VH-VL binders against Protein ULTRAPETALA 1 (ULT1). Designs and how they scored, part 6

Target 1, 237 residues: Protein ULTRAPETALA 1 (ULT1), of Arabidopsis thaliana (Mouse-ear cress) (q8gza8)
Amino acid sequence: MANNEGEMQCGSMLFKQEELQEMSGVNVGGDYVEVMCGCTSHRYGDAVARLRVFPTGDLEITCECTPGCDEDKLTPAAFEKHSGRETARKWKNNVWVIIGGEKVPLSKTVLLKYYNESSKKCSRSNRSQGAKVCHRDEFVGCNDCGKERRFRLRSRDECRLHHNAMGDPNWKCSDFPYDKITCEEEEERGSRKVYRGCTRSPSCKGCTSCVCFGCELCRFSECTCQTCVDFTSNVKA

## First folded at step 11 (VH-VL; from s5 with heavy chain S105N)

Design t4
Fold by ESMFold2, look of step 13:
Structure t4 (fold): chain C 237 residues (1-237), chain A 121 residues (1-121), chain B 106 residues (1-106)
Amino acid sequence: as target 1 above (237 residues)
Amino acid sequence: QVQLVQSGGGLVQPGGSLRLSCAASGFTFSDYAMYWVRQVPGKGLEWVSSISWSGGSTYYADSVKGRFAISRVNAKNTMYLQMNSLRAEDTAVYYCAKEYYRDSNEAFDIWGQGTLVTVSS
Amino acid sequence: QPVLTQPLSVSVALGQTARITCGGNNIGDYNVHWYQQKPGQAPVLVIYRDSNRPSGIPERFSGSNSGNTATLTISRAQAGDEADYYCQVWDVSTVVFGTGTKLTVL
């Protein structure tokens, strides 16, 4: 049985048991792995929290420092700042976890695997809401019913799925890669289609009329389609 | 005038004890972490210990952990280093230092004049 | 603890540019701080967070940090620049100093 909520993956499959061995506070959730983490300030002492690692590359930290704290979900950079290290801005080395009783910085752990994979392919960033945003979501229209289905473009693999779907003149709702759906499913409401994307304004910076020509995340050097060929030929310019 | 004035050094036998003092003036002492850094004559700098603004958190280099105890009395604007079970290797000039306010307690802008501790039979 | 390796000594002629290096694996991922220490005196902070000068430090002191090397640069070297120089980083919850460099102004 599969969970049909998109982006949901079993947390137990994110890391091998050996990779998490001796790590303090490991808890496996539905779509994440959670561990105890912290950040040290000699001025204020250690701040202790829970770090959640998601397959999307998202990292969420819930601070345990004070009752009634309004900072329930923090990025690692925000947690570093919350801990009193405002000017350091080196969270990969300053946020630690406990392995074998010792503080180990995130940069020396496997916990950044999905974050690093997600961030390596993003060439530009325009707007975000405290979460990592690499590329806007895109829509592919069904050849049979005309309904548009949302594709997440957060990884190279997801971008490839979208790219292949756009090149398929016979693409149907049943070809949707995230869930098993048919043409009977309702289309997403139009007001939601700009979520995580360009507003399609003529004045959109970095895009001709809010149409991005692509980035290394969503164009493939081995692909022979004209859009990939054009991008690959000109990416160095 | 911002300054740190140190006292309490001297000659002691191995296994003996000393307490170093560091008196602050010219700034709000209770706002800052404070540090001890030592230097063997003719050698480089080595961090020894740190204490949080309230004294609630203390940190030590592995070489002194369990033997040295850092403390502070904010009402007296003074930090202390209690050194026990002293060894010949602890012979050094000991500096107290204040964290730099522009740098999230990574660097030190104000240093005391240094106090020599000699551990010898 | 990482070892921050500095050359034992560096010489510079009056008016020339001195460069003092601080080597460490991926030191560019750290904030690097630099101190000057003259004989018989306490250290003085001359550069913080790679390239920033505290108030009162002349503009001829500058810093950079990338890859495996951080560098303190002293342009138009003066006799008064003769001193020992230390780099320093924050490592997780501890403070680490470089091995130190004696700068001689010829």
Scores: ipSAE 0.648, ipTM 0.856, lowest interface PAE 1.4, mean pLDDT 80
Fold by ESMFold2, fold request of step 15:
Structure t4 (fold): chain C 237 residues (1-237), chain A 121 residues (1-121), chain B 106 residues (1-106)
Amino acid sequence: as target 1 above (237 residues)
Amino acid sequence: QVQLVQSGGGLVQPGGSLRLSCAASGFTFSDYAMYWVRQVPGKGLEWVSSISWSGGSTYYADSVKGRFAISRVNAKNTMYLQMNSLRAEDTAVYYCAKEYYRDSNEAFDIWGQGTLVTVSS
Amino acid sequence: QPVLTQPLSVSVALGQTARITCGGNNIGDYNVHWYQQKPGQAPVLVIYRDSNRPSGIPERFSGSNSGNTATLTISRAQAGDEADYYCQVWDVSTVVFGTGTKLTVL
């Protein structure tokens, strides 16, 4: 597409008309393309919803069980769970759209184009410092004073610093790895703590795409804490 | 004892009809999806049909769609497969199976003993 | 719909390790389940979701799944392991079984 390096234009520039050929429920909005989607559970039947695809790589699903409100946004993974496939964790193959009257999994469509591009950017941060952020900032509370200190989670090493701090029952402000500080340093204002260093997106939702509330960036196979053990056990093949 | 006990198999001519039954015991039948899987003697397994916990949703393999009808009566703890317009290719051992609770209905942990359906002149 | 290709047969010496493969394009993107079927009997679930064992299945049964291949591994093979083995996946709204593998223990 001619505008993939420049400023994004209207939603009609996201996909060629041929790429959306025969898809059910196509609606081109301001900065998105929307299609009908679903997920099947033989236990509960088909769940039907609307999928919005954004140039940022974001994917939003509005379930038809919510009367008319576009503000009830689910990730594809959350929609898979909502549909009754709580342990499958394979939304790319389990969420489908209708093309030519047939169910086609998202993984076999062009609809994941922008999500895949965004995910590639995030995945590079696992190998180097200074890569684009794919985790939001988190806070650790001081055991002595209760003040919270901001941890950046931009790389595996930074995620390890946060993980170690969360596992330390005696963590205090003087243990802060980014600056030499004490409890005397002023805590961030609450309004600043809302900013987490990234937008809410699949590539920056913290670990929402992870089994047991984590991902391979923020969980460590060599760690013996129960959180890492649970994650490692659930993702092993 | 969790069990699935099947009945209703036998010989039938092409174009004929047959109804299979699968009676459940030892678990809450109405909590689970149920399945039919068949196996031609000497060959592999083929999924045939599935039914939701309430019976409100049914699913079929393309090879049987329009000819077979799955149903259940939860008050009787029994699932059925109505097979119409039978063909020689439908000759197989038919198993009923229960979804595996711990796997979001992708796998099957309890199987019936199987019943042979033979379609021949 | 994916085709799950298994070798027709696999042989293993008593006490050795058997590996039964299930091939499919990007099968690592699916959860793979495995069944054992002895002659004249119904299938028995031996592995679910790639690598988990149901209660009562010995730890010598294990599984893995990545790329284009899922593998059922049976260590310390016993005579009682001689059976047909099927892989299985969920595909969109259907259930797909592999072609089946006869395991012979020598």
Scores: ipSAE 0.607, ipTM 0.845, lowest interface PAE 1.4, mean pLDDT 81
Fold by ESMFold2 at other seeds, fold request of step 15:
Structure t4 (fold): chain C 237 residues (1-237), chain A 121 residues (1-121), chain B 106 residues (1-106)
Amino acid sequence: as target 1 above (237 residues)
Amino acid sequence: QVQLVQSGGGLVQPGGSLRLSCAASGFTFSDYAMYWVRQVPGKGLEWVSSISWSGGSTYYADSVKGRFAISRVNAKNTMYLQMNSLRAEDTAVYYCAKEYYRDSNEAFDIWGQGTLVTVSS
Amino acid sequence: QPVLTQPLSVSVALGQTARITCGGNNIGDYNVHWYQQKPGQAPVLVIYRDSNRPSGIPERFSGSNSGNTATLTISRAQAGDEADYYCQVWDVSTVVFGTGTKLTVL
């Protein structure tokens, strides 16, 4: 759970190794798990594709509509329709994955965990878009000049960059991984440092002191609820 | 007008083979998936097999996999069920059915009259 | 894979409303189809996708599906409604029929 030491799932932390056991086509990306999936039409046959599951609750399916095409990123509902089930509208039961050699509908797998959590906790429609940040932005200070540089912590790779920088006693502006800069580059203004990809209101405790995936106490600049909009406007004014 | 007319069936010994036919008329046969559904006399319905519009994909219930083979010849508007290694449990009335256009292969609107297959010595 | 359980029999008085249930865990997450079968005859589709009637099916046939139960409702029951009734779903890549219900009109 916490720390997840000894977990074989390459550090994404989305699913335990046992939860993906015997599932076909599992690939762990930077912040997603990918699996082989399909949908069956007795009229047209089986459509086969790859499903990506994100911690945000988003689900993406890449269908082999043309050889080597991965520009067709479909929702599960669109994939169901594309496969020839135009009127069914039951993608949770009609899109399947292979577990132990058998077709298993998504509704009976762990793969909908983040999608379902997103739906149950969302009180605003736009909360499903970018509201589930894994970590807020953090700052690392230069050992030479004392200037702070912003790190994004949205993926495992980005978290590693921040971890390595914090562990380097001689970290300098020239070590910044996002742009080639030196100590001559001006530091971000303090008023802008308050924005970390989540709110810093007095009532938001979870985002300022822990990894934030989205919580009841946080206000986010991308959220359209009146409370978050008001805070974002006041901070940026 | 729109019809599925079945032929074949009858008595056969265990381990024997039989071929059922289902001839379509009054609709464009090659537009639709086709199905076999069986019913033991006095019992319920059981899906047996399905075939895609072109014949390129076939599907079978676990109880008949490896023993039954569904096929179609679109030029003849006819679907077939080749039944091999027959067992007493295969004794049933066999229906052919057409997928319902408005339901994306989930339901069946036109059924044949049924034919009895009896497997006994 | 799912078992669609129907009552073995249902009786209804002439002119009254009959209800035939089809039970399955979370059957409301499936599209449910219903067939009528009279003795010695092939099944006839009477309801598709929970609540829609094919052409030629009287309006007194209706359907609903939510939670763990789908229901076929026949209002103003007639002697000619006496038949076996089956529910059916699509499950992943297979077709599953319910256990069947004999409707008797008294």
Scores: ipSAE 0.627, ipTM 0.853, lowest interface PAE 1.3, mean pLDDT 79
Fold by ESMFold2 at other seeds, fold request of step 15:
Parts: structure tokens; sequence; C-alpha cells
Structure t4 (fold): chain C 237 residues (1-237), chain A 121 residues (1-121), chain B 106 residues (1-106)
């Protein structure tokens, strides 16, 4: 029978075939495009790895490395340091991919399209504060004990965890996604509940969980909650 | 005292070969990448080649690739540049240089005194 | 490979401020290093990563880098500052030097 849409999702929609022309190591996954990448240190030689590009703007680098190396996923900046370029801090120009047999820096490729779009959205919301965070931290209260737990809202995954927690009327400390805790764990002191990220809007008077109306990182078109429905309807209108 | 002392060089005919040496002292030679940079008399600087700490990785400017071979012997604290199939355009003062430890192998803090290579009939 | 264009020469009066430029497309996206070379001598690193001085380099030497231009600034120029000056960047897996500038102290 026909599955006309299930095999043609997200990963295959990120880039057109001509945009990836002649790139080495292209692999299209379910929700990412993967390419071979590297970074050069004249002291240590070339570090070679795989770069995954996500529609969220996230970039993940994974290498099959020498004995004793962790299999942890790295940001491009961490990969630049891993390659031995600890003080350069110029990963857009120092991390390369192979196109037509030549090393080409990421800054001169289409591969940063989603990263750059994500960065611009973040900058538009936080320019006046000089910080890299897009959304301020939020707190979710436990239904059993009333203690509040801090959620970071810096990536789509973290926004989804917070969104799911806010949608659960029976949420409790044991549901906290970042650590295994119970109601016995002490709450952050009131003086440490300083919100990190976007400055609290004056329109959110008295609201500790205020988040700007939202953006594509923190609202989900497939979700049926009223907040996401409202955002999706307003944005796509 | 940190020092790079060069030897070799001289006059050679086109198509000939020459080997330059660079002897290091005053630092742990095997911790660092090493470099060759050349300068045509009266002109600017041009990177030629580099070699990793172990000698396992080598890099070359396009103008010398396939003709020059960089090497090192860490037990002797010495780096070499084997120059083959020499051309008139290879005439220059050749410097060896050490990577700067405060800059992740992008800059060079210690340079040798320079060795003149002249390629002419 | 980027071309790092420097003025051929710059003149400065004793005690005045000299500025030597290094131009390249988006050079602000690179770390820029600067070398001083006196006649008959090897180069000496005077600025690394845009604006940092190695030990032993006078505070009169400073650097900046943004947009398409990096600048080496020498305040209170002295006769001993007369030299050739080169900028340099790392580009992917290679090293690129600027065209060089002769600084004359009048």
Amino acid sequence: as target 1 above (237 residues)
Amino acid sequence: QVQLVQSGGGLVQPGGSLRLSCAASGFTFSDYAMYWVRQVPGKGLEWVSSISWSGGSTYYADSVKGRFAISRVNAKNTMYLQMNSLRAEDTAVYYCAKEYYRDSNEAFDIWGQGTLVTVSS
Amino acid sequence: QPVLTQPLSVSVALGQTARITCGGNNIGDYNVHWYQQKPGQAPVLVIYRDSNRPSGIPERFSGSNSGNTATLTISRAQAGDEADYYCQVWDVSTVVFGTGTKLTVL
C-alpha cells in the first residue's frame, strides 16, 4: 500500500540536492542531514568527524575516534577545541567540509542556514541584554509539595520539556527531566530564582512563568494546547 | 634560552635538490608544530610547510606540494626541509619557526636566523 | 585563499601615532597576528589574536580587527619602530601573510 508522506519527512526537506552537490559523506536521516567534516591543527593533524544539521538550528558533531575518546556529541566550538585549536574561537571558518575534493569552511556553505536563522531569531529577542539566551528560564510547581523547579528554555528540546510539564496538571518533582529528584530535594532559594534570559515584560506583571508569546523554538504545530494553537494560527496567518 | 639555529642552503641549479636543517634548543621540541616560511629578497613572507609534533601530519603550500618534503627527528631536536626539482622562483631566504604556545598553532614566536637558497644557472 | 592587502608604505613623525592597515574580505572573522621585521633580521611577533601583546612588546603597540580591516597602531613612534610590518591569518589549513608595509619614522 502507499505511504506517500511518511518516507519524505524532515531530513529530506532540509536542503535541495543541488545544495549538497559534491559534498563528501552526505547522509540524510530522519530529522537531520549529516556530512563529513573536520578541523585542522598543524600540531596534531586533521580531526575528522560527522556533522549533523537539524531544522532547529542545532549543530552536532560526532567522531569515531581513537581509544579512550568519549562518544559524546560536540558543538562545533567544542569540536574546534577538541581538534587542538583551544584559543582560536573561530569555528565557522576553522571547521571545514569537503566539497569537490577541497576543504571549505562552514561559513561558506549552505550548512549554516538553519543555525543562522535560529541565531537571528534569538538576537532579535535579546539584543538589549547582551546575552546569548533566547528565552528566560521558567519554573514549574510540583502538584504534591508546591516546590518549583527551574527549566532552561534555550533549545527546542528544552522548550518542549517545559511545555509538556506546564501541560501536565499532575506534574511533580519526580517528573523533573534534568535530574532524578523527589520532593525531598531542596528548592532553589528565593534569592536564586533570578530569571536568566529575556527580561521580564512589563505586560507580565506578577507572573513568574511569563514567556514572550513564543517563537518557532517553543511552540509546536502538532500540539493541541491553546497556547500552541494560538501561536501557530497567528504566525501562519 | 629558546633558539632555532639553521644550516644548509646555498646555490643550486634548476632541477637540483637541497636540504635545510633547523636545530632547536631551550624548549621541548616534541610538543610543538614547526614551520618553514620563505621570503624572496626585498619581498614579503610566504608560508611553505608545516609538520605536526610527531611528524605524522605534514602540510604544504600549493606552490611546493609534491617537490618539497618536511620532516623531523625529535630525538635530535631537528627539523628538515628536503627541496627537490628546484625552480628559479624558489630563490628566497628560508626561515624555520615555532608555533606560539599562547595561540593555538596560528602564530609563530621563535624564528631561525634565515638561510638563503639561490636557484640559478 | 584570502588576499591580505597592506599599504606599501606609511610615514610617521617621531612621537606621533602610526596606523598600519590589513585589508581583506571579512577579515574580522579571522584572528589577525602582526610581525615586525627589521632589516637583515627575522620577523618578531608583536600582536597575536587581534589585540594581544606578547611579553616584552611595549604597550605602545596595539591592534584591532573588525569588518574588512585589521589595524596595527603604534603610539608615540620611536626611531626603533622603523621596520616592515606583516599581518597574518590562519585560513582553514594554511597560513596567509599580508603584503607588508614599510614604516618610516621621520
Scores: ipSAE 0.650, ipTM 0.855, lowest interface PAE 1.4, mean pLDDT 80

Design t4
Fold by ESMFold2, look of step 14:
Structure t4 (fold): chain C 237 residues (1-237), chain A 121 residues (1-121), chain B 106 residues (1-106)
Amino acid sequence: as target 1 above (237 residues)
Amino acid sequence: QVQLVQSGGGLVQPGGSLRLSCAASGFTFSDYAMYWVRQVPGKGLEWVSSISWSGGSTYYADSVKGRFAISRVNAKNTMYLQMNSLRAEDTAVYYCAKEYYRDSNEAFDIWGQGTLVTVSS
Amino acid sequence: QPVLTQPLSVSVALGQTARITCGGNNIGDYNVHWYQQKPGQAPVLVIYRDSNRPSGIPERFSGSNSGNTATLTISRAQAGDEADYYCQVWDVSTVVFGTGTKLTVL
């Protein structure tokens, strides 16, 4: 019959209060913990953003240079590149948070706990488990202008449309099946060309080859990846 | 010819000040971060300071923070290091350096010839 | 911050292979860069990001990095390879150099 005041103040099962002690910008959501983060380039200066940590092991970063848009969600690796550290490819050591006024790399924090657990689980026993497979968005380039157009792979028919487009050596913007467009429409900015439906996270097993074979297990509604779950929830809401 | 030419060193008393200059040629100076690295005679290399392409961001080693100020004037292709409140431990050869473009500003490909700063009573 | 420890000196016979180590806690999680410095001269970049050579650096220079040790390897050592060698990493927002190694070619 003892109350644990530390657990009541955290409001989340992800981390104990002492594990987040002295971190800047802590915000506890319904199923995530958010903290201020950044990445340093001596050429461009510090890029500052918010990192969300999910129990699935997913890590999402929203950069302040593109506020408030889901289209600007970044993986830590993409954030590292966005910050001007394109060739480093060491995001665990290059993305930092502020603890006690000091920059501390993610690799030296508890914030990677769920990411590390997800990676370990993904390396073991994932085939024999009834894991769901999901489809992510893909991009097809126009033969005339080189612009890329986003294909949603949410149904068997949409997967077939993508397969047919990839198999067409003369595919053009005017062949886009979802909207009437031409080469005159601007493509998405590089920073907004993120995969939707399912990121390439360790916890998501999206299958690009199934677009050619019509994999029934890869349909959107069967995915347990948090990104795909959020998408399904948004469609129903 | 890509080149960094340094000037401004010399002998100074403890507590004194010096300003080092690093003049660039043969490349687009305003595209790159620039760096100061020092070497105590007979010892190893130590990073001192760096400055972003525009000068909007500056970074310092803990040993010089608050005493040294890095700056640049892109119109003159020149970087500076203002060294104040100098101590005997600041005695070193000071090099300016340019970031290596192929390595996301982690390494340095072009170095100046070095300028000796001696802090002695 | 990582402490990058190098042996004070390494000797190699002409034509033989020299190996210079750079030790640091989990240095394999960093990109390691190497510089050559001859007496009275500025450093010269010889290896970047563990194992890549800048243009103009001969193939006899190579590098590796894993665990707690990065290694610069100089095969078929020449008299002109006699110099001080420094490793270097990026640490969050700062630059850290190794302690330096004097290579003597016998």
Scores: ipSAE 0.647, ipTM 0.857, lowest interface PAE 1.4, mean pLDDT 79
Fold by ESMFold2, look of step 12:
Order: sequence, then structure tokens, then C-alpha cells
Structure t4 (fold): chain C 237 residues (1-237), chain A 121 residues (1-121), chain B 106 residues (1-106)
Amino acid sequence: as target 1 above (237 residues)
Amino acid sequence: QVQLVQSGGGLVQPGGSLRLSCAASGFTFSDYAMYWVRQVPGKGLEWVSSISWSGGSTYYADSVKGRFAISRVNAKNTMYLQMNSLRAEDTAVYYCAKEYYRDSNEAFDIWGQGTLVTVSS
Amino acid sequence: QPVLTQPLSVSVALGQTARITCGGNNIGDYNVHWYQQKPGQAPVLVIYRDSNRPSGIPERFSGSNSGNTATLTISRAQAGDEADYYCQVWDVSTVVFGTGTKLTVL
């Protein structure tokens, strides 16, 4: 995989550079983006902390303002309460970050992108258990006829089969694992090529093109391809 | 018996200074944030400034920042608003107010009677 | 910057129900507080956190907040309800009041 065309799938892939522009305290970690955040109480003053945003939709806050704080990591709701806003219960509007020198509530930032996607999934029809991990469909072209065949990526085994197919320069329709498919069979429709990839990231493209810290199904520690090597090394950070 | 009693209003020339006072009684003054809210006669309410329980944190509306200074002396149960470089648009009735404890300092339950500040040549 | 828009005036017949609105983009994502102000007097808190009444406020005062509109409802309107009404929210680290509504009881 060429360095210029490869995708580094780590914390830096959570947001575009321009989405974080002028935001104070940005630190890109191995599986998160961290920013300075706060919550204001006119009674006690500003509480200042570090917010970490994860591809899973998790939000973690480490409070830096009170010497007696004994919680290691807080949810935004707990941070709002810790800041002296016990009954407000509107953390999306009460927890702020600094953009261009001004306090901006989380609700008006891109930082809630992954949290909102996670909440949206919980509000859907609630597919029966076992549907929590859902990749977009992927396609691999047959070297004999050029027709693309659909890989649905609904389990680790299916993701592995797709990963191996992408790495096989001689892959053919007869190698398709789900049914015996020949070059005579019709081209499959390309729907869902861009549909939601990893459960926690709309930008996840599956096993070969993204690093999804919440999507273990996409990556294989025993594989030596550059994508899996990069994933394995980035997870250690 | 819980009350806020204001004083210190009056007429002042543009560019002048004035200090408003707000004396509290009937509650533990040092437990609460305190606020100044103003109202141009015949118009709506505008938040001006806030001060934390100890006086260690202060907040200002953009329209008054750098010109007004809020302070408090907890031993005297009194909050102050020092107004400098006054402009005609600062003409208003100024209210002091106490934060509503149940509402995590979003709302105000006790207000002073108001004092008129007139800035005119 | 947030603007909380209220109608300039609302009229209600004695004994009827008055509704005073406070409009803002996604105001349902804020806690909305309401104040009553009679001429020459300081404001009085009548509703906090959308729908709660402070002690001493009659049950005929109620509130709701969803979407882009918060509403103060005064049932069985009395002559003594004639006043200016302001909605108010907390915006990050500042306090924002609505434009105000004059309620006239006919």
C-alpha cells in the first residue's frame, strides 16, 4: 500500500483539520482527540478540564480545577454537576470549549459528532442484539470478468475474508466465500458503498482503509499488511 | 425579611463615574453569587455583571467590560458596582439580584428595589 | 448573541387562559425561566427550569418548553396578572433575557 494513498486510521482521522481550527488545547492521541473544556458557575467560577472525544462516541473529562476531586474520569453530565450546576442537566449547552478565544457550547461544535451518531443508533428500531457492529458493504472486483462482488462485513470472519480478498491480486468470483458465484452472474448493485462503516465512525471504510478504535472486527494483529501494522502500532500509543 | 436594599444612583455627566451599593439581609450573603441587571426605562432587562461567593470570579456583559467593576465585601453583606467612563446608553434602572439556589445559578429569586442612573449632559 | 423573541403584547379576557411564547432556535435544549414585572417593581421569578413553580406562585402559572418555543401559560387570568413577562436562559457563561411581553387582562 503506497504511503501517499494509505489512510492512517487513528485519532487524527476523527475530525478534519479545519473542524478543529482555532480550538484551544487540541491534542490528538492514539484513539482520541483531546481539547480544553470548561463549565461556568457564577457562584464558584469557571471549572477547567480536558475533554477526550473517542470514535465510540464516548466522552471523557478529566477535571483540573478542584484539588479535592477524586474521580479519575467524568462524563460531561458529571462534570456539569461537579462544576456547581447540579440541577441544570443541560451539559451540551453548559460545557464549553474555546474557539477563537470565545466560549462555545459543545452543542454548537463538531465535537459531539460521534456522540450524536451513537445516540442516533440507540434511538433507531433497536435491531435485535448482535447488530451493534455494522460495517458498510464493500466490493471486490473479479480479475477474470471485472464484476464487483459484495462483502457485507457483519462478523469478524466476514471482515477477514474481505481483507484477504483485497490483498489477493488474483481474486476471482469463484473465490467468493458465501455462494458459488461465477462470472456469468449479474453485476451487484453498488448501494451501501458509502453507508455507515464502523458502529462508532461514519468515516470508517472497513478493514483495509480505516483505523477504528471501537471496531476490532476491521483489524487483525497477525496480518503483516501496512494497514494492520499501522493499526497495531497506533493502538499501543 | 430577606431583602436587597440598593443605593448610590443619580445623575452624572458622560465620562463620569458612579458607584452603586446593594446591601443584603435575612440570608447568608457569602454563600451566593450576586448579579447586576439593568433596564432602560420602557425597555427590557439586560444582564450586566456577576460575582462569585468569595469575589474571586467576576463576569461582565461585553457592553460594560473594562468600564464597570463588580465587587463585594462579605463582612458588610454588601455588593458594589463601580461604573466608570459612563455613556448615555448606560442610563437605566439597575437591579441587584441573588442567585436562585435550586437552579444552579441560572435564575434569580431575590431582587433589589432598583436604582436609577441617568447619564446626561 | 442568542435572541429570545417574545410577542410585544398579549391580551386575554378575564378568567381565560393566556399563553406567552419565547422563541429561539432549539430553545428546548435550554432551561427556560420566567419573570413577572409589574410597573415600577422589580421582577419576580414565576417559573424556573421550564415548568417548576417557586414557592408562593399560584398553580395557574405553568410552563412548557420544546423545539423552538417555550410557553408561559396563565390559566384563569386575573386582573393582578397584568404585567410584563420575560423569559430567560443561561447561555454558556452569560444570562440572556427575552424581549419581553406586555400582558393585558381585558
Scores: ipSAE 0.622, ipTM 0.849, lowest interface PAE 1.5, mean pLDDT 80

